# Ledger of designs, part 419: VH-VL binders against q9h9l3

Target 1, 176 residues: q9h9l3
Amino acid sequence: PRKMVAIDCEMVGTGPKGHVSSLARCSIVNYNGDVLYDEYILPPCHIVDYRTRWSGIRKQHMVNATPFKIARGQILKILTGKIVVGHAIHNDFKALQYFHPKSLTRDTSHIPPLNRKADCPENATMSLKHLTKKLLNRDIQVGKSGHSSVEDAQATMELYKLVEVEWEEHLARNPP
Below, E stands for the ipSAE of ESMFold2; O stands for the ipSAE of OpenDDE; V2 stands for 0.75 times the mean of E and O plus 0.25 times the DockQ between their complexes.

## First folded at step 22 (VH-VL)

Design Gh3 (framework fv_fezakinumab; at its last look DockQ between E and O 0.91; V2 from the best seeds 0.90)
Fold by OpenDDE, look of step 22:
Structure Gh3 (fold): chain C 176 residues (1-176), chain A 120 residues (1-120), chain B 111 residues (1-111)
Amino acid sequence: as target 1 above (176 residues)
Amino acid sequence: QVQLVQSGAEVKKPGASVKVSCKASGYTFTNYYMHWVRQAPGQGLEWVGWIDPDSGGTFYAQKFEGRVTMTRDTSISTAYMELSRLRSDDTAVYYCARGDYSYGYEFDLWGRGTLVTVSS
Amino acid sequence: QAVLTQPPSVSGAPGQRVTISCTGSSSNIGASYDVYWYQQLPGTAPKLLIYDNNKRPSGVPDRFSGSKSGTSASLAITGLQAEDEADYYCQSYDISLEAWVFGGGTQLTVL
């Protein structure tokens, strides 16, 4: 059986008006929630908006941040061949300029049994924060200090574990 | 109608540069990657790279690194591919093709292609 | 030279079944990346024929089917028709090259 990891990324704003989302932090945890990777990442372009309120990223975090190309290589080494769990994970892969096999991707924002378990519409897109509160009775992304990508990745993994058996069986019968 | 309209044929000398345009219509330009694929006469398809029209981010095949530049103008939903230091073996039909970045990677929409001829 | 290997040509009579193979490696098809198929009629741009290994876009007849196993994929065409005469390309993503890769193409002739 393939190993499973969960990923969460934080982005900052780059480009003329800061509208470009650039990877600034990436956290990867294993099935048990152990941190495999957690690095601040330096975007290739000048940061215009740290989006600190959401990202938790501050200027000081970029001082010794890992250059994007290097970080990307490190991250891809971890992800390759793994079942990767994430929430709205297409954004993370996009930020990484990376394509992960669809059959090895698990997006907790698109798992109907997970929403059902949370008493949400099956086809609705629920936030990680909401699902975590409903199903894990845990508060994440609280305060004004921004998100913790490690915390979010761990929460994502825990959420998936709640429906893993059912969902994996579903996927086996209905490959994406 | 959903379509990609490409610029006309180009004839260039070796060492010159060529810039091909691809105008999208009928869909949200920034919701899809724009891929570029070329096909030499009588040959197969070769992926050149992609651009994210939303961010402007690009990723090129290693073969073309340092020689290709992809850009976009969102105001007119147009993607551009510029290839420099042209060689005879760059002679090909260059296609732009739409590809989803989320869950559908397939190239589901293609331009009609732009013939670029490189000859001395 | 192509990363994915296809037979250069296949042929069949109208009504027959033909198959086009696409052989990859552990870094693309074998790495669980999906296979896509494109049909290119003479003098035209490629057209998406199969996506996600075995799914058909709207407008593609059910005579076309795709399959994937191990490091290889296959396109099957049943009830071969004259209009099926074209070049067919398989496509996947190669993680080692970090590139979208195509097969060399297969010319299908309808006899």
Scores: ipSAE 0.930, ipTM 0.959, lowest interface PAE 0.5, mean pLDDT 96
Fold by ESMFold2, look of step 22:
Structure Gh3 (fold): chain C 176 residues (1-176), chain A 120 residues (1-120), chain B 111 residues (1-111)
Amino acid sequence: as target 1 above (176 residues)
Amino acid sequence: QVQLVQSGAEVKKPGASVKVSCKASGYTFTNYYMHWVRQAPGQGLEWVGWIDPDSGGTFYAQKFEGRVTMTRDTSISTAYMELSRLRSDDTAVYYCARGDYSYGYEFDLWGRGTLVTVSS
Amino acid sequence: QAVLTQPPSVSGAPGQRVTISCTGSSSNIGASYDVYWYQQLPGTAPKLLIYDNNKRPSGVPDRFSGSKSGTSASLAITGLQAEDEADYYCQSYDISLEAWVFGGGTQLTVL
């Protein structure tokens, strides 16, 4: 069967007033939650806002961070040919300047059966934190020290597994 | 009315530069990538690159790297493509096309094209 | 040479069925990237005809259909009409080139 990975990214603010989201950390885990990739990444543009309260990124993380072009190459090599799971995953792909095949993409923010399990409206966009608490009885993104992309990628994979059989069968019958 | 309106035809000499504009109307300009595609007379379609109007980030086909520059002005919902060091084989109609990045990748809205003629 | 291969031309009589092939490789269609089809009437911009391999935008009649298998795709037109006379392009993404790639185009003539 085709291998499956989960991805999560943390962004910092670049460009005017720090409005642009630029990749500053990326974590990739396999089906079992083992870490395949976890790097701090130096954006190609000047960082205006580290967004530390949410991103967990601080100035010291950038001192020896992998430059974006190099990190992107490493990440794309891991993602190519795989089913990639994420939460609001289009933001992660956009930050990577990357187009992944639609048929190999799984977005836990857009899976109606997952929302149903959480007693949420099927069309609602629920945060990863809330879904993880509701369905896995686990707290992630605790405090104001920022998110862990490793923790978030692992949670995203666990959430997908809750609906994997049903959703994969649905996609086989209804190609995206 | 949802549309892309491009600047008028241009005639240039070899070695010059050209800048084509593409103004978006009737949709949120920053929610879609803008692609540029060219078509030489009697020939097929050739992708040039894209710009993300939200971030200003760009990505160019290798063939055009080093002589194409894509920019935008979000205050007037306008994308630009500049091609420098023009050669006679750059004679083509240049299209802008809107593309999604979230739910699909189709180019669902095209400008009418801008003819750029490069001749002595 | 175009990355995706299409026949240069195809013809059919009104009411007949024609197909247009689009052959890619393991770095584009064969890498699970979707195929898109565009119709270009004489003197006009391309228009989206088929997206996501086999889906039709609103306003495209169901006599246009698409399919994808392996590294290739096909556009079928049934009930051929004079207004279908146009150029047709397939498109996909190529992960090795990191580029959107088109077929060379197929001129459809209605006899």
Scores: ipSAE 0.854, ipTM 0.927, lowest interface PAE 0.7, mean pLDDT 93
ESMFold2 (binder alone), look of step 22: mean pLDDT 92; pTM 0.936

Design Gh4 (framework fv_fezakinumab; at its last look DockQ between E and O 0.94; V2 from the best seeds 0.89)
Fold by OpenDDE, look of step 22:
Structure Gh4 (fold): chain C 176 residues (1-176), chain A 120 residues (1-120), chain B 111 residues (1-111)
Amino acid sequence: as target 1 above (176 residues)
Amino acid sequence: QVQLVQSGAEVKKPGASVKVSCKASGYTFTNYYMHWVRQAPGQGLEWVGWIDPDSGGTFYAQKFEGRVTMTRDTSISTAYMELSRLRSDDTAVYYCARSDYSYGYEFDLWGRGTLVTVSS
Amino acid sequence: QAVLTQPPSVSGAPGQRVTISCTGSSSNIGAGYDVYWYQQLPGTAPKLLIYDNNKRPSGVPDRFSGSKSGTSASLAITGLQAEDEADYYCQSYDISLEAWVFGGGTQLTVL
């Protein structure tokens, strides 16, 4: 059986008006929640908006940040061949300029049984924060210091584990 | 109508550069990656690279690194591919094609192609 | 030369079933990446025929079907018709090359 990891990324704003989302932190945890990777990443372009309130990224974090190309290589080595769990994970892959096999991708923002378990509409897109509170009785992304990508990745993995058996069976019968 | 309209045929000398345009219409330009694929006469398809029209981010096939530049103008929903230091073996029909960044990797929409001829 | 291997040509009579193979490796199809198929009629741009291994876009007849197993994929065409005469390309993503890759193409002739 393939190993499973969960990923969460934080983005900063680059480009003329800071509207471009650039990878600035990436965290990867294993099935048990152990941190496999957690690095600040230096975007190739000048940061215009750190989006600190949400990203938790500050200027000081970029001083010794890992250059994007290097970080990308490190991250891809971890992800390759794994079942990768994430929330709205297409954004993470986009930021990484990376394509992961759909059959090896698990997006907790698009798992109907997970929403059902949380008493949410099955076809609705619920936030990680909401699902985590509802199903794990845990508060994440609190305060004004921004998100913790490690915390978010761990929460994502825990959420998936709640529906793993059911969902994996579903996927086996209905491959994406 | 959802379509990709490409610029007209080009004839270039070796060593020159060519810039092909691809104008998108009928859909949100920034919601899809724009790929470039070329096809030499009588040959198969070859992927050149992609651009994210939203961010401007690009990713090129290694073969074309340093020689290709992809850009976009979101105000007119147009993607550009510039290939420099042209060689005779760059003669091909160049296609733009979109793919969904979120849910679908398939190239579900193609331009009609732009013939680029490189000859001395 | 192509990363994915296809037979250069296949042929069949009208009404027959033909299959086009697409052989990859552990770094693309075998890595779990989906296979896509495109039909290219003479003098035209490629058209998406199959996506996600076995799904058909709107407008594609159910005579066309795709399958994937191991490091290979296959396109099957049943009830072969004259208008099916075209070039067919398989496509996938190669993680080692970090590139979208195509097969060499298969010319289908309807006899």
Scores: ipSAE 0.927, ipTM 0.955, lowest interface PAE 0.5, mean pLDDT 96
Fold by ESMFold2, look of step 22:
Structure Gh4 (fold): chain C 176 residues (1-176), chain A 120 residues (1-120), chain B 111 residues (1-111)
Amino acid sequence: as target 1 above (176 residues)
Amino acid sequence: QVQLVQSGAEVKKPGASVKVSCKASGYTFTNYYMHWVRQAPGQGLEWVGWIDPDSGGTFYAQKFEGRVTMTRDTSISTAYMELSRLRSDDTAVYYCARSDYSYGYEFDLWGRGTLVTVSS
Amino acid sequence: QAVLTQPPSVSGAPGQRVTISCTGSSSNIGAGYDVYWYQQLPGTAPKLLIYDNNKRPSGVPDRFSGSKSGTSASLAITGLQAEDEADYYCQSYDISLEAWVFGGGTQLTVL
């Protein structure tokens, strides 16, 4: 059976007025929620807005952060050949400048059976925080110090497990 | 109308540079990757690289690394490909093509191509 | 030396079925990446014909179909018509090269 991992990333603002999202942290967990990767990552361009309230990234984290090119290589080695679970995962892949096979990609923000379990419209985009609260009875992203990509990746994996059997069967019949 | 409009044909001497433009219209330029693909006369398609118009990030095929520069101007929805130190075997039609920014990767929209001829 | 291997030419009579193979490797099609097919009529830009292995864009007749298995893919054209005479390219992504890769192209001749 293919191994499954979950990923979550935190972004900072680069480019004019800090509008461009650039990767500054990436966390990857295995099926059991064990951390396989968790690094602060130095973007190749100047950080205009750390977005700390949401990203949790501060200037001190960048002092010894792994340069983007090196971190990207480490991350891609982990992701290659695996089913990768994420929430709005296309944003994570875009930040990595990475293409993952669609058949190996699982996006908890767009799984109709998961929304149905949460009593939400099946094709609505639901936040990770909302789904986690409603389906796992847990609060994530608590406080004003920013999100934890480890916590978010772990929550994402747990959410996927709630629908894994049903959704994997659906995808086998309806390849993406 | 959704389209990609490319700059006109160019004739260059070996050692020169060429800059080809690709203007997007009818869609949000920053929502799609822009790819460049070339085709030498009588030959197949060869991928050159992509630019993300949103971030300005680029990725080049190894063969072109060091000779190609892709840029964009988001204020006029235009992507550019510049190829330097031209050789006769760079003679080709150069296409721009977009790919979806989300779960789709297909090149669903192509420019008509720009012929670049490199001759002495 | 295309990363994806296609026959250089195929031919068929009107009304017949033809297939065009596309052979990849464990770093592209075999890694799970989808296959895309493009039709290029003489003197024109390529046009998307098949996406996501077997799906047709609006306006592409259902006599064009695609499939993928293992490290290979196939384009089938049934009810062959004169206007199908064109070059056909398969495409996928190669994770080892980190590159979009095309087959060498197949020239379809309608006899």
Scores: ipSAE 0.824, ipTM 0.923, lowest interface PAE 0.9, mean pLDDT 93
ESMFold2 (binder alone), look of step 22: mean pLDDT 93; pTM 0.940

Design Gh5 (framework fv_fezakinumab; at its last fold request DockQ between E and O 0.88; V2 from the best seeds 0.90)
Fold by OpenDDE, fold request of step 23:
Structure Gh5 (fold): chain C 176 residues (1-176), chain A 120 residues (1-120), chain B 111 residues (1-111)
Amino acid sequence: as target 1 above (176 residues)
Amino acid sequence: QVQLVQSGAEVKKPGASVKVSCKASGYTFTNYYMHWVRQAPGQGLEWVGWIDPDSGGTFYAQKFEGRVTMTRDTSISTAYMELSRLRSDDTAVYYCARGDYSYGYEFDLWGRGTLVTVSS
Amino acid sequence: QAVLTQPPSVSGAPGQRVTISCTGSSSNIGAAYEVYWYQQLPGTAPKLLIYDNSNRPSGVPDRFSGSKSGTSASLAITGLQAEDEADYYCQSYDISLEAWVFGGGTQLTVL
């Protein structure tokens, strides 16, 4: 009976040419979609590209942003021991420089029953936006103002709930 | 061929620094973490840290913080580990090892190791 | 010194079954982190033998098997062969140390 949370992170560009993806926002919601964590995060190095169109991050959000090391500690405290649901979640863990047990990880971008339900090839990697529209009849990541990590995390959790029973049974029979 | 080629053996004096290289080939260098693991003579394996060749981000074992620096040159698919303020107990074979971060964490590819001897 | 505990040595005759234990704690194996096993032949680098508790990479014979339960893991070798003589290391991740951790290693001797 482990608790389940969903996570979504937004990244900005750092490094000489802004090609390095650095954590700038992290949102975590519980099974019911309640926000457990939602913070802007200050990368350890200078931001070169806010990637606002996608990330939704603006310079003003960094004024009182939580330093990465502090935020990381807060986030890890929440994630530790829980089943963590995310979409392409390895990117979030990478940005956090964090390793979560595979057996406690649920990546909605790699759940064949979810794709099947959405009339997509089971082995394809579909976007969160597409799955959310197809299965929840909801539009996320609309416009050019950037993503909402809270909205994305909530959508991810709701998508997973559609296949939770059968997928958990599958994992029980076929542990990774 | 998928492989990691490490630099040759080093002999250093206490207090000196050593920099070991690890050149990757046969795969996309930036798609895997590069871990460093050392093994003292007749002893077990000890994890030193990892670098993300994609971002240059690093994470070191607490024991080596302040003494180890991991870097990479993506243009030549090469990772580097520099250990400073060497002491006799740093004598070991140092391995680079490829570690997945997307679909697993296993160290599925190892270099042949680089012997670093610290002796006065 | 090693975070994970292994027996220093095990031995068996050809054709026999041997097991190598790997005991962790609530902050690594007991925290659901996967266990990995490596084989190190004399004078060589370690080689991945088992990943994610019980999976074999390509080229690893099915006589090698891994299991995990609670805070411990085990490597079993059936049909022991002379070429199996090596050092074996278990590995996991420790969330309290935020480090990849190894067992002390087990020297397997084939009698």
Scores: ipSAE 0.942, ipTM 0.964, lowest interface PAE 0.5, mean pLDDT 96
Fold by ESMFold2, fold request of step 23:
Structure Gh5 (fold): chain C 176 residues (1-176), chain A 120 residues (1-120), chain B 111 residues (1-111)
Amino acid sequence: as target 1 above (176 residues)
Amino acid sequence: QVQLVQSGAEVKKPGASVKVSCKASGYTFTNYYMHWVRQAPGQGLEWVGWIDPDSGGTFYAQKFEGRVTMTRDTSISTAYMELSRLRSDDTAVYYCARGDYSYGYEFDLWGRGTLVTVSS
Amino acid sequence: QAVLTQPPSVSGAPGQRVTISCTGSSSNIGAAYEVYWYQQLPGTAPKLLIYDNSNRPSGVPDRFSGSKSGTSASLAITGLQAEDEADYYCQSYDISLEAWVFGGGTQLTVL
């Protein structure tokens, strides 16, 4: 049996006009919601836009941040061999420059039974905030001080648990 | 038409450099990684590395670290691979291939290849 | 040497079934990474034949099928036709090398 973790990342703007999304924080929680990893990460490129209203990242967080290459190594050690749960998780993997087995990937933004529980169209891409409010009766990402990747990763895991039995059985019958 | 168009054949001497181009058309260039794969005469396929045209980020196979540089120009939807300090065993057809990074990793679109010959 | 192992050649008569094996390790196929297959006709670039172990892109006949078990994968071709004569490559990702890896290729001859 494989272990399961949930991941969420916060991005800052790099590159021309700050339009490139670069990893600046990553949080990983286990099945019970315990924090396995939570680090601020220094991108290898100049930060043009901290995107603080959404990312929660400020210049002070970068002072002692773990360099990207080192953080990536630590994160990949945790993810390797695990079922990894995320929300729009391809953005997190892209920021990590990482390929995870498709059969070990769970994306709460694309699980039809989860949308159905939330009274949403099965094919819709729903935000984490919306699903969490409807299904867990919790408000996340509150205010304009930025998101917490720990809070978001924990919410993502709890959402997956609501459909875990059904979805894991579906995937077993329909291998990717 | 969805296609990748590569630059023409090159003949180089050992120690020189070569730069191969790959122009994308018919799709959004920045939505996919561009991979480079080479094939020596009569041999199999060997992955060289990828570039993310959106960020300019690159990742190279260990064998090519320090000798390969991948770049792109998003204004003309073109990816480039430059290989330096050429040796005779770098003689190969060099392919560019499109691959996704999220829901599918398959190389679903290939250029026709660029023959690079390294000889004295 | 190729990270994934394929037989160098296979052959079959028209109408027959052939299989091509692809053997990996615990750092690629055995780490749950998906297997992809490519067909390379003489003088042409590789073309995607099978993705995610067993899926066919549009335009690939259902007589091509793929499977995966443990650290190995297999491509099966039924109803063999003359135009199937080509080289076939398997591909996967290797987490230890952090690299896309190919098999050494299999030359299919139609007798």
Scores: ipSAE 0.872, ipTM 0.935, lowest interface PAE 0.6, mean pLDDT 93
ESMFold2, look of step 22: ipSAE 0.862; ipTM 0.930
ESMFold2 (binder alone), look of step 22: mean pLDDT 92; pTM 0.934
OpenDDE, look of step 22: ipSAE 0.927; ipTM 0.958
ESMFold2, fold request of step 23: ipSAE 0.862, 0.860; ipTM 0.930, 0.932
ESMFold2 (binder alone), fold request of step 23: mean pLDDT 93, 92, 93; pTM 0.944, 0.940, 0.945
OpenDDE, fold request of step 23: ipSAE 0.941, 0.941; ipTM 0.963, 0.964

Design Gh6 (framework fv_fezakinumab; at its last fold request DockQ between E and O 0.87; V2 from the best seeds 0.90)
Fold by OpenDDE, fold request of step 23:
Structure Gh6 (fold): chain C 176 residues (1-176), chain A 120 residues (1-120), chain B 111 residues (1-111)
Amino acid sequence: as target 1 above (176 residues)
Amino acid sequence: QVQLVQSGAEVKKPGASVKVSCKASGYTFTNYYMHWVRQAPGQGLEWVGWIDPDSGGTFYAQKFEGRVTMTRDTSISTAYMELSRLRSDDTAVYYCARGDYSYGYEFDLWGRGTLVTVSS
Amino acid sequence: QAVLTQPPSVSGAPGQRVTISCTGSSSNIGASYEVYWYQQLPGTAPKLLIYDNSNRPSGVPDRFSGSKSGTSASLAITGLQAEDEADYYCQSYDISLEAWVFGGGTQLTVL
């Protein structure tokens, strides 16, 4: 069977007004929550907005950050061939300029059984923070110091594990 | 109406550059990648690259790296593809095509194509 | 030259079933990347026919079907009609090339 990993990325603002979301940190964990990858990443363009309150990224983190091209290569090497779990994961792939097979993608923001378990509308898009609190009784993304992509990736994996059997069976019967 | 309107046919000499435009309408321009695909006369489809209209980020096929530049103007929902150092084998119909990145990757909307002829 | 391999041509009589094969490799179709099919009528731009291996966009008749297995994909057309005469292209993503790749195209002739 294919290995399963969970990914979470943090973005900073680049471009003239900082409206471009650029990858600045990426964390990847395995099925057990062990960290496989966690690096600060240097965008190819000048950072205009660190978005620290949300991203947790500070200027000091960019001093020895891994250049984007190098980091991208490292990340892709890990992701290739894996079932990749993420929350609103298309944003992570977009930031990586990467296409992952749809059949090997698991987006916890679009799993109806997960929402049902959390007493949410099945077709609603719930935040990772909300689902984690409801289903894992754990608070993530607390405070104003910014997110932890490692914690978020771990939470994402744990959430998926709650519905893994049911969802994988569903996908087997109804392949995307 | 959802559509992509491309600029008109071009005739260029070898060594010149050509810039083709693709104006999107009927949908949110920044919610989709814009791919460029070309087709030489009597030949198949060849992917050139894509641009993310939201970020301006681009990714080109290795074959065209160094010769192609994709840009966009979000104010008029228009994507551009410029190909430089043209040669005869660049003669082709160039298509812009909308590609999803959120829920799929299919090229679900195509322009009518722009014929670029490179001839001495 | 095309990364994905298609037969150059296929033909069938009206009402018949025809299939168009698309052979890839371990770095594209075999890497679990989805296959897409496009129909190109003479003198027109390609049109999306099948997405994600076997799904039909709205407006595409159910006589068109797609399948994928291993490193190959197939487009089947049942109840062949005269208007089906066109070029058909398969498409996928190649992770080794980091590129969207097409088949060489198949010319379908309705006899």
Scores: ipSAE 0.942, ipTM 0.964, lowest interface PAE 0.5, mean pLDDT 96
Fold by ESMFold2, fold request of step 23:
Structure Gh6 (fold): chain C 176 residues (1-176), chain A 120 residues (1-120), chain B 111 residues (1-111)
Amino acid sequence: as target 1 above (176 residues)
Amino acid sequence: QVQLVQSGAEVKKPGASVKVSCKASGYTFTNYYMHWVRQAPGQGLEWVGWIDPDSGGTFYAQKFEGRVTMTRDTSISTAYMELSRLRSDDTAVYYCARGDYSYGYEFDLWGRGTLVTVSS
Amino acid sequence: QAVLTQPPSVSGAPGQRVTISCTGSSSNIGASYEVYWYQQLPGTAPKLLIYDNSNRPSGVPDRFSGSKSGTSASLAITGLQAEDEADYYCQSYDISLEAWVFGGGTQLTVL
C-alpha cells in the first residue's frame, strides 16, 4: 500500500503588521507516529511577530534554523508520492508554496465521519485540540508556551486512523 | 460579476519591459492565487508563474526566473506581471487566471488576455 | 517543447465520438497529479472543461468526459456538435519542474 505521513507546521508573523503567516517549524511523522522530520525554519523575510503563545517559536530557535529554501526541498522530498494527512492542511501546503496531489491529501478538519464520532456537526470545522480530547482522551496544546508540531502531527495521524478504512473507501467511490 | 479585466495591448521594442495588469471583481481577491499563462501566436499555452495576493509571495517557471516580476495592489484588487529584456519570442497573448491553493487547483476564471507584441 | 503530449489534431463528423489523449510522465500525471482540460474557442480565452481528471464544472454538458490511467489521460467528446470545433489543452502539475504544465494542444475539427 502507499505510504502515509502526517504533517504539522508552526507559523510566525511577517510582512506589514506581522499579518502574513510564514513557516517557522515543520514536523512530519510516519503511520506509527515516529518522527521523520522536525526542523525550525528561517523565513526568507523579517519576523515581525513570533506568535510564541501559539507557535512556540522564539528568537533563539531562529539562530541556527534551516533556511526556508533548503528546508522546503527536504520536506517536499519526504512528501512526494505519499498520502499526506494534516489538520487544515491547505495552510501547511500554502506556507510551503507547494501543490500536493489532491487524491493523496487527507484533512482531519473536514472528515464528516470523524466529526460524527466526536458528536460534532458533520460539516463543521473542528479544532485539532477538541477532536483529540474527545476521541483520544488526550490533552494537546497545553499551556501558554505554544504548540508542538510533533505532538500535533502525531495526534493528527491517530485521529485519521479512527476513520481510515471508512474514509479511504469513501474517497475511492468519490474521488476529490 | 465575477471577472478578470486585463490591460490593453502593448507594442514594445526588444530590450524593453512590459507590465500587464489584471483587475479582479466579484470575489475576494486575496483568497486565490493569480496565475499568468501566455500563448504565442499559433502556439499553445505556457505557464509563467503565480502570485499569492494575500502575502505577495511569488513562484516563477524556471524559464522566466530573473526576467519576470509579479506584484499586486490589494486596495484595487489588481495583479501585475512585468516581463523585462523583451525579445521577439516574447510576443504572445498574456492571460491572468484564478486558481485556488486548497482543494480547487483548477484555473476556473480567465482574463481575456493582453497581446504583447515585441518587434523592432 | 510541451511537457504533456497531445495529438496536434483530431476530427469527427457531427454526432460522432472523438477522444483526445494527454501523455505525461512519472513527475506529473504519473505522480498522481490531477489532470485538467480547457477548451479554447477561436479568438477567446481558455475555459475550464474538466477538473480533477473527470469532474465537469456547472454548464459543461455530460457528453464531455475525462479519464486518467497511469501516466496518461483522455478527454472524450460524444455527440459532436459544430460548436465543439476548438483547441483543447490538458494541464497538470510537474513536481520535478515545480510548474503547472500544459499539453501542446489539439485542434478539433468538426467535419
Scores: ipSAE 0.876, ipTM 0.936, lowest interface PAE 0.6, mean pLDDT 94
ESMFold2, look of step 22: ipSAE 0.867; ipTM 0.931
ESMFold2 (binder alone), look of step 22: mean pLDDT 92; pTM 0.935
OpenDDE, look of step 22: ipSAE 0.928; ipTM 0.959
ESMFold2, fold request of step 23: ipSAE 0.867, 0.865; ipTM 0.932, 0.932
ESMFold2 (binder alone), fold request of step 23: mean pLDDT 93, 92, 92; pTM 0.946, 0.938, 0.932
OpenDDE, fold request of step 23: ipSAE 0.941, 0.941; ipTM 0.964, 0.964

